# VH-VL binders against q7dma9r51to147, part 15

Target 1, 97 residues: q7dma9r51to147
Amino acid sequence: GDQVIYHCTVRTLDGVVVESTRSESGGRGVPIRDVLGNSKMILGLLEGIPTMHKGEIAMFKMKPEMHYAEIDCPVSAPENFPKDDELHFEIELLDFS

## First folded at step 5 (VH-VL)

Design S6 (framework fv_pasotuxizumab)
Fold by ESMFold2-Fast, scan of step 5:
Structure S6 (fold): chain C 97 residues (1-97), chain A 129 residues (1-129), chain B 107 residues (1-107)
Amino acid sequence: as target 1 above (97 residues)
Amino acid sequence: QVQLVESGGGLVKPGESLRLSCAASGFTFSDYYMYWVRQAPGKGLEWVAYISSSGSYIYYADIIKGRFTISRDNAKNSLYLQMNSLKAEDTAVYYCARSPEYVYDSSGITKYIFAFDIWGQGTLVTVSS
Amino acid sequence: DIQMTQSPSSLSASVGDRVTITCKASQGIYNYVAWYQQKPGQAPKSLIYAASSLQSDVPSRFSGSASGTDFTLTISSVQSEDFATYYCQQYNSYPYTFGGGTKLEIK
């Protein structure tokens, strides 16, 4: 599978940050490195990231079944968040190879 | 057919007020960020303000902050710009534009980018004594 | 604010010519650049987003490219309907800023 390197900020519809890789939003400032089809990824990112260009920032609006409410989701849900709500994923794609 | 149609422009004196409207049709207005962009006669484009799809997030250019107010009514598919304390330098054609652009949609996932996609025809505001 | 410096301010060309318009950002903006075409008396029309992606129904003779903070709009073979003013815009951060425009005129 293709390797992807990206920053991710997860927000509710009202803009409240649920989780982020960016330091200004409470993250560690370190981007995620995943391999499409081999890494543990939420379904919406596995489908969405391939539509992006290197360097692009895009917003993905995801229904619950496409993120943490997916049956047998391979990624642990953030603490104390509304798992069954629609979420916005802001992705900055740093590299695609 | 996707359309944005501005109205409400006209001739006013410095210090007066004017309200612009933008009527949207042919798309789900409540899913899009909306923007006002202006262009002085014979000059280039200048961004004025944005409002998020829900109306919860709003941002203004510094030169009009405190004087202009952006708002929307999703039930009426309409965007507004209330302009107070108008100055000669506010003379321009005012365009509404939509963003983020709808790029990809599948079951349960919608992708947006923050570039302008569709522009209205514009409405002229002239501020002179 | 991010400044977008567009050049040239005007350009004369004949039908069939290859023309290039450049836009330079004052800081890194990744690929968050759009290009717009405006004809006299009309609203701008979106041509390109994400520096190189064509909008639907835009002819393939238009292309965009990026190299660092330098962005380029190219028309590979100018047609009569292409004589217009072109604007670049960054949408990396607010306030959104536009280049000063390039007027493409017939020779």
Scores: ipSAE 0.239, ipTM 0.592, lowest interface PAE 1.7, mean pLDDT 84

Design Sk11 (framework fv_pasotuxizumab)
Fold by ESMFold2-Fast, scan of step 5:
Structure Sk11 (fold): chain C 97 residues (1-97), chain A 129 residues (1-129), chain B 107 residues (1-107)
Amino acid sequence: as target 1 above (97 residues)
Amino acid sequence: QVQLVESGGGLVKPGESLRLSCAASGFTFSDYYMYWVRQAPGKGLEWVAIISSSGSYIYYADSIKGRFTISRDNAKNSLYLQMNSLKAEDTAVYYCARDLEYTYDSSGITKYIYAFDIWGQGTLVTVSS
Amino acid sequence: DIQMTQSPSSLSASVGDRVTITCKASQGISNYVAWYQQKPGQAPKSLIYAASSLQSDVPSRFSGSASGTDFTLTISSVQSEDFATYYCQQYNSWPYTFGGGTKLEIK
């Protein structure tokens, strides 16, 4: 599978940051590195990221079944996370394949 | 066929309460996010509140948070806005709207695209002394 | 909150004219922009979602485009029924915010 490197900021509908890789949003400034198809990725990102071009910034609005509330979700939600809420995933794709 | 009908507006004094209702017909109400949007006389549009299809997900505009409560009754196909501690700046036509979901999927990718449509005729709330 | 700055506030046109209305977002909102048409005494009608996707019952003379934080609604050839107020709206994050509106008036 294709290797993907991206920054991710996860927000609730009212704009509250849940998690972020960006330092300006409370993260460490280190992007995520995953491999499509062989990765334990959130379903919405596994489907959405392949539609992006290198250098693109996109927002993915996800219903619960497309993120942490997905049945058999391979990614653990943070403690006290509003996993049954719609979440917005802002993705900056730094590298693809 | 699809209809949203708002009711409950009227003239009230500052500090009083009103309850707005929105009656939905012609679609499966329990499948849709519902919204209240308002428009002051001669002014632009302003979002007020959102409620998910199940009622589990609710958000309010800061200007009305703590004063207004959005709720729904899926068995009655009805949306409500309980408005407490009304202020002169709450004077507006209040509209009921639904969120129409489209799935884009030509290549096997499924994600919901939200498009707001089907607004009711509105109900006028006037807060004046 | 994300501010949507809409211009112009009013515009005069004749039937057959091309008109453009712009909105600028105060921060990145991707393509999460909708455009609405409102006629006097009526509720707003949705025209465009996702910045450029036309609603199924809206005439093809309407189009939307995006470039960074700048969004444009274009009517390629104005018809008599198009004289109305137009609003942009971001739905990237709550609170959803509207532009100030553009009144399209007959010349």
Scores: ipSAE 0.013, ipTM 0.561, lowest interface PAE 7.4, mean pLDDT 80

Design Sk13 (framework fv_pasotuxizumab)
Fold by ESMFold2-Fast, scan of step 5:
Structure Sk13 (fold): chain C 97 residues (1-97), chain A 129 residues (1-129), chain B 107 residues (1-107)
Amino acid sequence: as target 1 above (97 residues)
Amino acid sequence: QVQLVESGGGLVKPGESLRLSCAASGFTFSDYYMYWVRQAPGKGLEWVAIISSSGSYIYYADSIKGRFTISRDNAKNSLYLQMNSLKAEDTAVYYCARGREYTYDSSGITKYTFYFDYWGQGTLVTVSS
Amino acid sequence: DIQMTQSPSSLSASVGDRVTITCKASQGISNYVAWYQQKPGQAPKSLIYAASSLQSDVPSRFSGSASGTDFTLTISSVQSEDFATYYCQQYNSWPYTFGGGTKLEIK
């Protein structure tokens, strides 16, 4: 696997932040480090991130089955996370190797 | 009839501030991403800032990040650009532009993209001593 | 950033001529390309989006095409009102970037 480093901000469709790595959106300012092909990534990110190039910012709308409501999802959603809603995932891809 | 009307441009000295406004009419302003794009005299087009329909997503060009702030007031159908610490290289016509969504969709994931379908007439900002 | 290289920087044409302007992306951007027309002292006007789709009020003599990372704007028969500067723009990813422009001048 390819390693990816990215910032992620998850919002409801009307723009309410539910989770973010960015400090301006309530996060800690530390990007996520993941490996493509690792079973611990949500399906929408496994499909979406490969369409990006280093330095790009993209916004994806994901249906629940593409994120935390995915059957056999490898990651646990936080309590009260709106996992059954469509969500916007804003991804800034910092590195792709 | 979609209309975007910019105002607030003028002649200022380096280090000063200006606030640009864009008044929107003829469409549901709160449904659209909005952009500021600038053009230096005799030069090409350069993106400055983007703001989502709700105001929750904001991005800036690196050249103005930390100095300019984009905002909107959906109740007033207005877009703003607060420009601080102005430099000579900020001299340009500033355009307000509407983002028109064009997206590809596949099996539960949609990538959002926007092109600019309507532009205002622009407002000139001159930064000179 | 994705670079959009536009060529030529200027060209001269006569009314009735067929002209082609090209734009090359430094990376794959699918069909997320728009073309704008700008006349001196005026705001840009949208001509084409999604590489080949015409805006509703744009004359059919304008067309866009795509082949890999190469994009073209064609005017099949230039009219007097078409002498202007044309810009391509990619909107695949931020920051959105514009080509350097092509000035279409009367011969």
Scores: ipSAE 0.224, ipTM 0.697, lowest interface PAE 1.6, mean pLDDT 84

Design Sk2 (framework fv_pasotuxizumab)
Fold by ESMFold2-Fast, scan of step 5:
Structure Sk2 (fold): chain C 97 residues (1-97), chain A 128 residues (1-128), chain B 107 residues (1-107)
Amino acid sequence: as target 1 above (97 residues)
Amino acid sequence: QVQLVESGGGLVKPGESLRLSCAASGFTFSDYYMYWVRQAPGKGLEWVAIISSSGSYIYYADSIKGRFTISRDNAKNSLYLQMNSLKAEDTAVYYCARSPEYVYDSSGITKYIYFDYWGQGTLVTVSS
Amino acid sequence: DIQMTQSPSSLSASVGDRVTITCKASQGISNYVAWYQQKPGQAPKSLIYAASSLQSDVPSRFSGSASGTDFTLTISSVQSEDFATYYCQQYNSWPYTFGGGTKLEIK
């Protein structure tokens, strides 16, 4: 697969941040580096990120089955978030190769 | 109903500063990307600045980078544009705009970065 | 930056005419194109997104289509309230660029 580098902030519908790579939203300030097809990624990001171009920001609204509520999700859910609810993923794609 | 109301426009001299505000109502402001778009008299539309729902991701048009600052206050449902070192070329109607909430496609995801609602605009005139 | 070239810059039409406005992207942008209508002294109004999807409350006489990098806005039968300036916009990549606008004028 293709390498992708991105920042991600995940929020519930009522605005609660459940996960973020940004330091100002409780993250480490370090972007995620994944390999499409070889990384443990939620379905919505695996489908959504390839539609983006370098430098874009996009907001992906995901049904539960496209994120951590997927029956065979390869990624552990963040502690104590509503995995059965719709979530929005705010993605800034820094590089795609 | 969704409403965006701009304020703060006026007549200023080159080199001066001005702060625009946009008051949002009728939707959960903190869930939306917000934008400033401008239009010089008799000219077309030009993107100015983007701010993410949290305020963590901000992008500027090259023509105003370093001079303008976009910010938001989600507790007050307000968007701001601080304009410094104003030039005659900045004369325009400034619009507040948002991108849509969401529509789920058959894959369960969507990507929106176009403007579905606009304010009525506020005129900024930079003249000596 | 991706350039959006609109044509014509202006056209004259009568009520009942079919009009077509075109917008050409300088590069591939998938279907990430929106169309806006602006009447004199008013804010732009969103008409179409994703090249062909109508916004809520937009009359069915408006339609959008895509073919490669060519995008069109069609008004099947112009009404008096349709005389306005129309803008296309790509939202595929930064910066999100607008076309130069097409002024639809009454004959």
Scores: ipSAE 0.000, ipTM 0.568, lowest interface PAE 11.3, mean pLDDT 80

Design Sk3 (framework fv_pasotuxizumab)
Fold by ESMFold2-Fast, scan of step 5:
Structure Sk3 (fold): chain C 97 residues (1-97), chain A 127 residues (1-127), chain B 107 residues (1-107)
Amino acid sequence: as target 1 above (97 residues)
Amino acid sequence: QVQLVESGGGLVKPGESLRLSCAASGFTFSDYYMYWVRQAPGKGLEWVAIISSSGSYIYYADSIKGRFTISRDNAKNSLYLQMNSLKAEDTAVYYCARDEYVYDSSGITKYIYFDYWGQGTLVTVSS
Amino acid sequence: DIQMTQSPSSLSASVGDRVTITCKASQGISNYVAWYQQKPGQAPKSLIYAASSLQSDVPSRFSGSASGTDFTLTISSVQSEDFATYYCQQYNSWPYTFGGGTKLEIK
């Protein structure tokens, strides 16, 4: 289904940025484009993003099994990524169609 | 028992500076995001600043950005707000607060709220 | 920013009355609403989170409900200690925003 376009900044519980799509946080400034149910997404984003509306910025605090430490996670964690830690996913939803 | 105790408030003139402190006890201070929230006399609540547990994530309200600085000292279990270039509009009771969140059954939480507040410290900016 | 419109700004009630305070969000915020009680000269006290979940040590006469973008705090039978100002707050997105407050006064 639905296409979602969003920026994502991932922080540890103590606020350290470990990954971001935003240029001001070390990313490329290019948002992610996914299709719900068809794109490979972590479980927490697949469940969380549909609760959002266009233009919303939300923070999802995810325990490890809702992101990269999920059994059969379809997305590989980056090298040296804190995949076994609780992570905060700040999502800015740019488009939902 | 969780306690947050603010201090440092007082009467100052426009353009002056003041530093607020918040002493935390009864919990592991370094595990929590901390907030400053203010309330002008007879008005509602307005958030001022947020700081993450380690201090690496900081956000300010637009009305005080560039004038106020939030900081913390986890070794002393203390939160600070340095207030510069004070204006009459900054007159308020300033509260120190921490948030709490609950994991729901899915392992995702957005159930975040201010679970503890200090008693507040009054800052009056007047000539 | 998400705006939280709280109503009424004040209301009068007698002990034993049922009281309802409402809060309307300017956009969808799911159930990410908290309610606070503030007595004169005191800091706010957390009452409810997730729109309907009672904080520990809060009496069962307090309840919260949600319908779309409308949120309600109900006190089923007002007691003398309940005369205070009540605030709603959304935490769906940053910055977190508060309603304007409702002052519950004795009749």
Scores: ipSAE 0.037, ipTM 0.622, lowest interface PAE 4.8, mean pLDDT 85

Design Sk4 (framework fv_pasotuxizumab)
Fold by ESMFold2-Fast, scan of step 5:
Structure Sk4 (fold): chain C 97 residues (1-97), chain A 126 residues (1-126), chain B 107 residues (1-107)
Amino acid sequence: as target 1 above (97 residues)
Amino acid sequence: QVQLVESGGGLVKPGESLRLSCAASGFTFSDYYMYWVRQAPGKGLEWVAIISSSGSYIYYADSIKGRFTISRDNAKNSLYLQMNSLKAEDTAVYYCAREYVYDSSGITKYIYFDYWGQGTLVTVSS
Amino acid sequence: DIQMTQSPSSLSASVGDRVTITCKASQGISNYVAWYQQKPGQAPKSLIYAASSLQSDVPSRFSGSASGTDFTLTISSVQSEDFATYYCQQYNSWPYTFGGGTKLEIK
């Protein structure tokens, strides 16, 4: 698959940030690099990111089963992460190749 | 073509009840989050209620919590708003609106309301 | 709740004019702003999302921008079909709130 490079900020429906790659939101300021053919991504990103174009900022609202509450999810949620809640994933797609 | 058609509005007295309906066509209704949004005469837009594609997640505006109930029937492609204990302040045109979605159930690429119905007028007056 | 203060409440313009409508959020909302157009007797129509992204069927004379908590809708050269009421909406935090609306009137 295609390689994707993106920033991600995860919020509750109340707008509370629970995780981010951006330094202004408590992250390291380093974007994520993933391969779409690699099953190590959460389901919602694996299916959602291909709908974006380079440079787009999109909001994905995900039901729990589309992120860390997916049955047999290949990625472990951080400790005390609200994995059973509906969450907003803000994705800025920096590169798609 | 996407169509949303509201019905059920009318003139009622304070304390009475009404049920609004929204009939959807031209798309797979069960894939979309749906909203009720209202607009008082000569005033701006105010969101009322939201319901997820499956009906599992529901949120209400504080002004109507406990009085209004949103529901949907995916087999009938219909959205409902049961309005109880109506007040003069509830007088408005009520719109149903569809949230922009990615084409997969459980993942909504949402940003805005992409389609609105034409609205149904609810007047609460003694 | 996040308040969206929209200004002006009304303005008059002639065909060909550049028109600017502003919306101010009571707190930081990143770029989570949409703009809608509503003509008399009609439902609102989506114009812009993510503060600056234009819907595919919307003419390029419409544009959106963001600066801090200030959001702007610009019509570069007003056409006769553009006389309508415009609303901003934030979708950063629930409840999603709308601005008070700006009525664009012909001079």
Scores: ipSAE 0.054, ipTM 0.544, lowest interface PAE 4.4, mean pLDDT 82

Design Sk5 (framework fv_pasotuxizumab)
Fold by ESMFold2-Fast, scan of step 5:
Structure Sk5 (fold): chain C 97 residues (1-97), chain A 125 residues (1-125), chain B 107 residues (1-107)
Amino acid sequence: as target 1 above (97 residues)
Amino acid sequence: QVQLVESGGGLVKPGESLRLSCAASGFTFSDYYMYWVRQAPGKGLEWVAIISSSGSYIYYADSIKGRFTISRDNAKNSLYLQMNSLKAEDTAVYYCAREYVYDSSGITKYYFDYWGQGTLVTVSS
Amino acid sequence: DIQMTQSPSSLSASVGDRVTITCKASQGISNYVAWYQQKPGQAPKSLIYAASSLQSDVPSRFSGSASGTDFTLTISSVQSEDFATYYCQQYNSWPYTFGGGTKLEIK
């Protein structure tokens, strides 16, 4: 399948970082490697990432039902964050193959 | 249809307080982010405050932070702006505006799709 | 804060002219730009969102485009009702900032 490599920073609407792959935002500094159509990808990223070009940085503003409040969401919400509110996903697409 | 009606503006002296209200009708108010945007006479648009659909996330312009408080009552379809310690620089028409939240791609569109007619606040001695 | 710079502050045109209004973001904002039209004494009206998508009731003579951090609003053939002030706005991140406005004046 189509493999994607990307950095992700998730922010609340106030700009508070709730999760990040970037070391400057408290992450590991290691990008995510995933396959489009993988049952472990949240809906908003599964729909949004295919619209991007390699090297692009895009922001996806997701309603709760497009991320962790999605019915049957395959991933668990991080502890103590507002999964029922809109979240901003800043994605840097490093590779698409 | 969709209506936003502001009230509460008027003439006040520096240091006084005013409370603005915005009455919403014709849509499910609790689904939308709401904004206050102001415009000084002869000047451009300046956003004032933003409140999320649930009321959990609020952001203010630096010029009014600590002086103004935005709030909403979803049961009454109403948005409020409590303005304290008013200054001459706060003289403006204050608009209530709604954010567009619908997106078939799952990406939220953030722009002011409906505006009220505005309410004039004049701060003068 | 992301600054939105509109130039010029005013532009004179005649009915039937093609006009272009420009807006530059101080940093990358993808296509998260809206354009508003405001007539004297009236509330602003939403015109364009996502840099190039027209609102349902907006005439096709209006169009928007994006190139990097540069955004343009074009009116292909100005009509008498188009003489107004136009504002760009970025909605990539808070604070959502407006351009200074461009007044389209009758020549």
Scores: ipSAE 0.012, ipTM 0.546, lowest interface PAE 8.8, mean pLDDT 80

Design Sn1 (framework fv_pasotuxizumab)
Fold by ESMFold2-Fast, scan of step 5:
Order: sequence, then structure tokens, then C-alpha cells
Structure Sn1 (fold): chain C 97 residues (1-97), chain A 128 residues (1-128), chain B 107 residues (1-107)
Amino acid sequence: as target 1 above (97 residues)
Amino acid sequence: QVQLVESGGGLVKPGESLRLSCAASGFTFSDYYMYWVRQAPGKGLEWVAIISSSGSYIYYADSIKGRFTISRDNAKNSLYLQMNSLKAEDTAVYYCARESGITKYTYSSGETREYDYWGQGTLVTVSS
Amino acid sequence: DIQMTQSPSSLSASVGDRVTITCKASQGISNYVAWYQQKPGQAPKSLIYAASSLQSDVPSRFSGSASGTDFTLTISSVQSEDFATYYCQQYNSWPYTFGGGTKLEIK
């Protein structure tokens, strides 16, 4: 199906990085590879990423129901992740096929 | 339509307390971060406090930390600012503002789905 | 705290002029910059978010750009309703901070 490859940096309201794929922000430097329609994406990204163009950088500000606090969320929240509050997801879309 | 209405401003003496209220309508209040911004007469804008939609995250400017308390009542669509130990330098118009909690900001294509709304402001004057 | 240094403090222009207002962040803030317009006696109105994203109902003569820690608001052809005070604001990190403002005045 449609494959999406992207970098993601998750921040709290005050700009604290919670998680990132970027090496400069504590990640591995390896982008995420997901398939649209797969039950393993968080809702906010499943709805948001299809609105992006390749090479685009966008910030998605998500309420808890759109990320890890979603009932039946298919992705495990990282330890000590603030899953019950709003989070900012900065996405750089590298490929959309 | 989105509307934010501040109230509670007035003339008070140094050391007194005052409580500001902001009544929200036209949107789902519980989905949005809310904040207070102030502007002293003839001066620029200064952030005062922010509260997350759930109320779990609260942040204050250093100048008012320990004196002011931000709170919200989602069932009543209301935001509050309790101001204690008021000083002359707290004299300002206080604005209630909404930051979108469900928004896409696009750097490359220039798209924004929702934006901040600001109330009309309420004047707080601290003098003897 | 992140400092936003806005310049100039005031600027005089005639209708039809191109004007630019700049903000410099004291550290990296990505593109988390908003621009506001404020007319006397009124609340600020948002113009731009994410450094370059124009708000609905804001005329296309307004544009924003970013280069490193430097951010610019441009009005390509000033109209009479544009004479106001403009503020930049970073929302990368708390506390959110505003620039000092630029008053755009008629020559």
C-alpha cells in the first residue's frame, strides 16, 4: 500500500523533547517507515500525514485522543510519556508513495 | 462564532488581590490550551501564564510566579487568573487567548487549519 | 528565556511601499514563530504561524520567511489599513516570548 517515510519529533507545550527520530534531539537518526491503513499508526498521524506533500515539514498539535491516550491505540507509549495531555508532533515527510 | 470575554479588571491598591475571568463560547473549550497575555499602557505584549486543555500542564512567567494562579473549569467554559500581592508594575490590559490544540501548521505549503483567538481585554490598574 | 529582538522599533512608509520587519531569536527555535497585528485600542490579530503560514482572511501581500534564527515579515504593497503595530512571537519553548514591536506609521 501507501508507504510513508518520515522524521518525527514529539514535544510538550514548553518545547521539551519527549521523543525524536533525529540524532540531534536524542534519536537514532533513522526515519520511521509506516504503511497507511495499517492499524499500527496513531490516529493523528494516520489522518494528518495524508494531507502532506513529499518534502513538507508540518507540526500537528494533538489532543490525547489523537495520540497515545486513544482507546485501543496500536502503538505503545514510551516510558513516562505524557499520554494524557496535548503533544506537538513535528513531521518531516521524506516519501509518500 | 468564537468569542472570549474577559471580566474582573478594575482599580486596586498595591498588595491587594483580584480575580480575572474569561468566558469562552463558539468552540469546544476543553480541546484548547488557554493563556493570559498582558500589555502595560504604551508597552509591548508579555506572556503571563498557559494552561493545557486537560489542566495537567501549567506554566508561569517568572515575574508573576508565586503570586498569580491560572485555572480553568471546562464544564463552565471558563478560564481564570487569580492575582495576589499586586504591584504597580502589574498594571496592564489582560487578554485571554486560545491556542489551537488540534491544528496542522505547514512550513512548506503555508497551511494553517486553526488559529489563536484573543478576547477584548480587561484593564487592571494598581495604584494607591 | 528565548529573546526575540525585533527591528526596527518604528518604520515610516507610504501606501504602495514594500516594508520588512525582522526578528532575531537568541537560539534555535525551528519555525515556531507567529506574527501579530495590533491597532490602537484593540486586541492583537494573528497574521502568520509557523514562520510563513498565512492565517485565513489575511491578504496575500503579507508574507513571512525564516533563515536560521532570523525571521522576517514582509508587506509587499502597504495599504492604509496596514498602519498598526506588529509583533513577532516564538512558541518553541516556555515562556513564550514576544518581540518588542514595530510601529508602522504613515510618512
Scores: ipSAE 0.044, ipTM 0.597, lowest interface PAE 3.9, mean pLDDT 82

Design Sn2 (framework fv_pasotuxizumab)
Fold by ESMFold2-Fast, scan of step 5:
Structure Sn2 (fold): chain C 97 residues (1-97), chain A 127 residues (1-127), chain B 107 residues (1-107)
Amino acid sequence: as target 1 above (97 residues)
Amino acid sequence: QVQLVESGGGLVKPGESLRLSCAASGFTFSDYYMYWVRQAPGKGLEWVAIISSSGSYIYYADSIKGRFTISRDNAKNSLYLQMNSLKAEDTAVYYCARGGITKYEPSGTYVYYFDYWGQGTLVTVSS
Amino acid sequence: DIQMTQSPSSLSASVGDRVTITCKASQGISNYVAWYQQKPGQAPKSLIYAASSLQSDVPSRFSGSASGTDFTLTISSVQSEDFATYYCQQYNSWPYTFGGGTKLEIK
């Protein structure tokens, strides 16, 4: 599949940051590099990111079954992650090829 | 030896109900995701439903959503498919299948395929 | 949904022939592909998982390979008992989807 490069900030329904790649939100400031169709990508991002344009910032509001509570989710939830709650994924798509 | 034995198939009329069972043996049933897969006569394979090892997560094919219910009883090593409002298009051999593990990531993530299948039970829906 | 396009739909081979069946995914699915063999009147049997890993008790003449979104099942020296329909399946994303099947006839 195509490689995608993006920043990600994950928030709870009430706006609490759970995880982020952005330094201003407690992350390392390094974007994620991923491959479309790779089972390591959670379902909501696998379906959502291909709809984006380079340089776009989009918010994906995911019910649990579209992220870490997805059946056969190939990715372990990060420690203390609220995997059974609705989560909001703010994605900035930096590049894809 | 892993064994999956389906039962409950038969001839029914449109609009009727039928319950399929799958008896599992030779493995720790409560550790595995379980599936129903069907095959219409002379046609290919079609996934029907999935249930997680605990029964907490369930997903259905769009064609049967709202009509079929998958469930399991881990104490009895049994998987079930309750089929309501049956249609002629539901005519198929129904297979019980187990989710196989291929690879673990360092974080413990995994992905499944269907590593063992039952012999199938035929459901015919006709007037 | 990810589509799995399988080809050919049928083929005929003689004992000892090398047989190749292909499957193309509509998007990247890494190596999350399985191959199943279904003999007439029987349930499917798992042959290959993770694109190239051989299921236990399956003869070594069966092998799988991957190149991008193209997946191949190879039977290096076909035997009479290989008369069956073969299916590919992706298990990268929900819903899981199957190829249309390839019927292998032995001459």
Scores: ipSAE 0.000, ipTM 0.556, lowest interface PAE 15.8, mean pLDDT 80

Design T1 (framework fv_bebtelovimab)
Fold by ESMFold2-Fast, scan of step 5:
Structure T1 (fold): chain C 97 residues (1-97), chain A 130 residues (1-130), chain B 109 residues (1-109)
Amino acid sequence: as target 1 above (97 residues)
Amino acid sequence: QITLKESGPTLVKPTQTLTLTCTFSGFSLSTSGVGVGWLRQPPGKALEWLALIYWNDDKRYSPSLKSRLTISKDTSKNQVVLKMTNIDPVDTATYYCARSPEYVYDSSGITKYIFAFDIWGQGTLVTVSS
Amino acid sequence: QSALTQPASVSGSPGQSITISCTATSSDVGGYNYVSWYQQHPGKAPKLMIFEVSNRPSGISNRFSGSKSGNTASLTISGLQAEDEADYYCSSYAGSYTLFGGGTKLTVL
């Protein structure tokens, strides 16, 4: 499968940042590297990122079942993460190959 | 082999500016995600984090000290410099520089980032005295 | 003071298991899985023992393990040995800065 490299900022419905890869939002500044078609991505990103173009910034508004509250979700949410809430994923796609 | 080494004055007078240099080898501060930080430990006291600079020149400072601290890098020389203004006897400490290694997610799992210091310099004792 | 609280000292005998706690006074700090533990022998630089709550760097004995429950992270040393006698520091990433605990002196009796 295709490799994707992206930044991600996760916000609650009311705009509170709960996690980010961006340094300006408290993250390390290191983007995520994933491979499309594996079972390690949250559902909403696995479906959403292939619709993007390199350099694009997109907002994916996800109900819980499309992120960490998905049945058999392949990735763990951090402790106290609002996994049962609607979350907004701002994605900047840096590379798609 | 990765090494870091601190250098600078061992004795500083109150109100002066302390300048410390970290020289490293075995990695580059041009590698995405990598950073170099400064920490200190007063004699017989706890470790305290001071500042961190990332490969992309993003900087993080201890909130209680940020008005006194400046961190900078020279990627071509493999050096990171910390400046602390208005030095005081309570700033007497062993000062360490340390590497924050690169990690990227292999999946969308949040727990893949390290946010830790894996290799440390030997430390340099700075005494603040009149 | 730091937002991370550790006991000042713990002690144990060779072969025992010892646990050192690290409690965040703020839920924001306790919500991150970015907890690290450092070992420091007298006159030496700190050494990373555990990162991301429970991960060991290459070369660190599996006698050292980390865990977290709520706002409290724990370092457990099983099969305690004389060379484990040292100061232990917890650390947590708090979003834009790093916090260190006050340190715990481990004495091997």
Scores: ipSAE 0.006, ipTM 0.582, lowest interface PAE 13.8, mean pLDDT 80

